VH-VL binders against q9zuu9r114to356. Designs and how they scored, part 1

Every score and structure here is a prediction.

Target 1, 243 residues: q9zuu9r114to356
Amino acid sequence: IAWKDLTVTMKGKRKYSDKVVKSSNGYAFPGTMTVIMGPAKSGKSTLLRALAGRLPPSAKMYGEVFVNGSKSHMPYGSYGFVERETQLIGSLTVREFLYYSALLQLPGFLFQKRSVVEDAIQAMSLSDYANKLIGGHCYMKGLRSGERRRVSIARELVMRPHILFIDEPLYHLDSVSALLMMVTLKKLASMGCTLVFTIYQSSTEVFGLFDRICLLSNGNTLFFGETLACLQHFSNAGFPCPI
Below, numbering starts at 1 at the first letter of every chain, in headers, positions and changes, except where a header shows other numbers; antibody chains are not in Kabat numbers.
F, E and O stand for the ipSAE by ESMFold2-Fast, ESMFold2 and OpenDDE, each averaged over both directions (binder to target, target to binder). V2 = 0.75 x the mean of E and O + 0.25 x the DockQ between their complexes.
[cut] marks letters that were taken out.

## First folded at step 4 (VH-VL)

Design t11
Fold by OpenDDE, look of step 5:
Structure t11 (fold): chain C 243 residues (1-243), chain A 126 residues (1-126), chain B 113 residues (1-113)
Amino acid sequence: as target 1 above (243 residues)
Amino acid sequence: EVQLQQSGPGLVKPSQTLSLTCAISGDSVSSNSAAWNWIRQSPSRGLEWLGKTYYRSKWYNDYAVSVKGRITINPDTSKNQFSLQLNSVTPEDTAVFYCARETYDFWSGYSYFDYWGQGTLVTVSS
Amino acid sequence: DIVMTQSPDSLAVSLGERATINCKSSQSVLYSSNNKNYLAWYQQKPGQPPNLLIYWASTRESGVPDRFSGSGSGTDFTLTISSLQAEDVAVYYCQQYYSSPLTFGPGTKVEIK
């Protein structure tokens, strides 16, 4: 996936400008992790949605998004999108939940629903939780936030997308859960899935797992490139890397 | 190299149970990148998929509707083989039976049959 | 169930000439997510099991001669033998693995003219 001069405007979103994303450029190679990083209201979620074709009707997008060199829409099932906040069915086990998701999303496919579910469970390191109730918003009686988030991602994996967009996969996760999430996603990427996700900030350990970084601030792209080059970029400028 | 070796009787009486075994070498019956299938071939019905067994954190079986209720495919991890049982056979079940490995990968799911057993002619006759 | 058909039922081709076998599925076997056609071609000689030739409609199995090629997408597929050799005399089957149950074509017998 690649984007060129991507600009997104949303009315009423900002005090002085309706531009939420300003002339952003970047790309993500297959089987890699590209992170869109920035503070609150930096436009990172908007950029992610723009790349995924999930902008609200009120938004206007300028520029171009290319998938495999084409401007064409991504076919159904070719990509997944995981919202920052996803609704899970607490009364179901992880396996049941994913099974129903598979039934709804994959009609008429050979992809055996059972095997697809198991693959998703394994991919997201949810094997120990497969038979556990998801539970409600009270994490004491159900899955913790990290597991819940992984379940949400697993739901999208049922479609076996080649590209996965994830908005804030580390949202409300502790350091340990965050690292586990990134290690899990890194493995997924190594299997050939292209990952593009947003984060507010990350630890040094997590940061090292990224292949590329798009750093946003107030809609502006401060940096895009290989993660290792980011540190050098800011160092050369006499500033610490804003991670 | 993966090899499948079939064994079992070639003659079964009507109403009895057809039993075949497929021994695997070069791969594991519990491989998470394969499914183990039975396919039969007859002049009247051509090549017909019967069912499969596969391991994905636990064992699963899928059977063709045409033989569902009469068919059982069981893995044997100790011997690295899998078997076919077809109950209540009739002359219509006469065919050459093949065991075959179906490839599997995470992104594309189950796929094609890349390795086959040598085949076993099973004749149902009184 | 996806029904597979083939044409012709039998084909006689001179040595060195092109042989073309057609396969049709009752519904598309193209998966939009990965843009792959879940179709395989097999060669079967007397007394032997089917031998995999082509998978994903156009990818040759390892060891398969270059004269074998698969093409097509969706519901219509073709197996081509660019230059028929004596050892190519066999029955050829197409097979879909897009949906359960897995189904095969009726086969096309290729003979030397």
Scores: ipSAE 0.431, ipTM 0.788, lowest interface PAE 1.7, mean pLDDT 92
Fold by ESMFold2, look of step 7:
Structure t11 (fold): chain C 243 residues (1-243), chain A 126 residues (1-126), chain B 113 residues (1-113)
Amino acid sequence: as target 1 above (243 residues)
Amino acid sequence: EVQLQQSGPGLVKPSQTLSLTCAISGDSVSSNSAAWNWIRQSPSRGLEWLGKTYYRSKWYNDYAVSVKGRITINPDTSKNQFSLQLNSVTPEDTAVFYCARETYDFWSGYSYFDYWGQGTLVTVSS
Amino acid sequence: DIVMTQSPDSLAVSLGERATINCKSSQSVLYSSNNKNYLAWYQQKPGQPPNLLIYWASTRESGVPDRFSGSGSGTDFTLTISSLQAEDVAVYYCQQYYSSPLTFGPGTKVEIK
């Protein structure tokens, strides 16, 4: 995926600027992890949604988004998008939730829906939790935030996307859970999935797992490039890395 | 090299149970990248997929609707084999039976049969 | 169920000439998400099990001679043998693996004229 001169405006959304993303350029290579980093209201989620073709009706996009060198819209099921606040069905086990999702989303073009579910469980490191109840507001001793986040990603993986957009995969995770999530996502990328996700800020341990970084501030792209080049670029200019 | 070797009786009386075994070498019956299938071939019905067994954290079976309720496919991890049992057979079940390996990968799903057993002619006759 | 049909039922071709076998599915076996056709071709000689020739509609299995080629997309597929040899006398089957149950075509017998 690549984007060129991407600008997004929002009608009446902010008191200081209608432009949420300002002339952004970048790309994500197949099978890599590309992170969009920045503070709140920097345009991270808007950029992510623009790339996925998921902008709300109140937004206008200018510029170009290319998928495999084409401006064509992504077909249904060719990509996954994981919202920051994804609600799960707490009365189901992990396996049950994923199986019902497969049944609803894959009605007749893939056989072996059970195998698809088991692969998603294995890919997201959920094997130990597959027969456990997801839990929720009305249930005690359900899954923790990290496992719940992995289940939400696994549901999108059931559709077998090769491009996966994730809004804040580390949201509300402690440092151990965040590291497990990023290791799991790195493994998924190595299997051929192209990952693009947003992060407010990361630890040094998590930062080392990213392949490419797009740094945003107030809608502007401050840096785009490989992880090591990011550190070198800001160090040479006399500024600390903004992670 | 993966090799499938079939064994079992070639003659079965009507209403009895047909039983065949497929021994695997060069791969494991519990491989997470394969599924183990039975396919039969007769002049009247051609090639017909019957069902499969595979391991993904636990054992699963998928059976063709035409034989569901009569068919059982069981793995044997200690002998690295898998078996076919077809209950209540009739003369219409007379066919050459093949075991076959189906290759699996995460993105494509199950796709095609790359290794086949030698075939076993099973005749159902009074 | 996806019904597979093949034409012709039998085909007689002079040694060294081109043989063309058609396969048609009752539904598309092209999955637009990955742009792959879930179709395979098998060769079966008398007394032998089927032998995989082609998968993904056009990809040759290892060890299959270059004279075998597959083409087509969606519902219409073709197996071509560019220069028929004596050892190519067999029955050829197409098979879809797009949806359960997995189904095979009825076969096309290829003979030397």
Scores: ipSAE 0.125, ipTM 0.604, lowest interface PAE 5.8, mean pLDDT 78

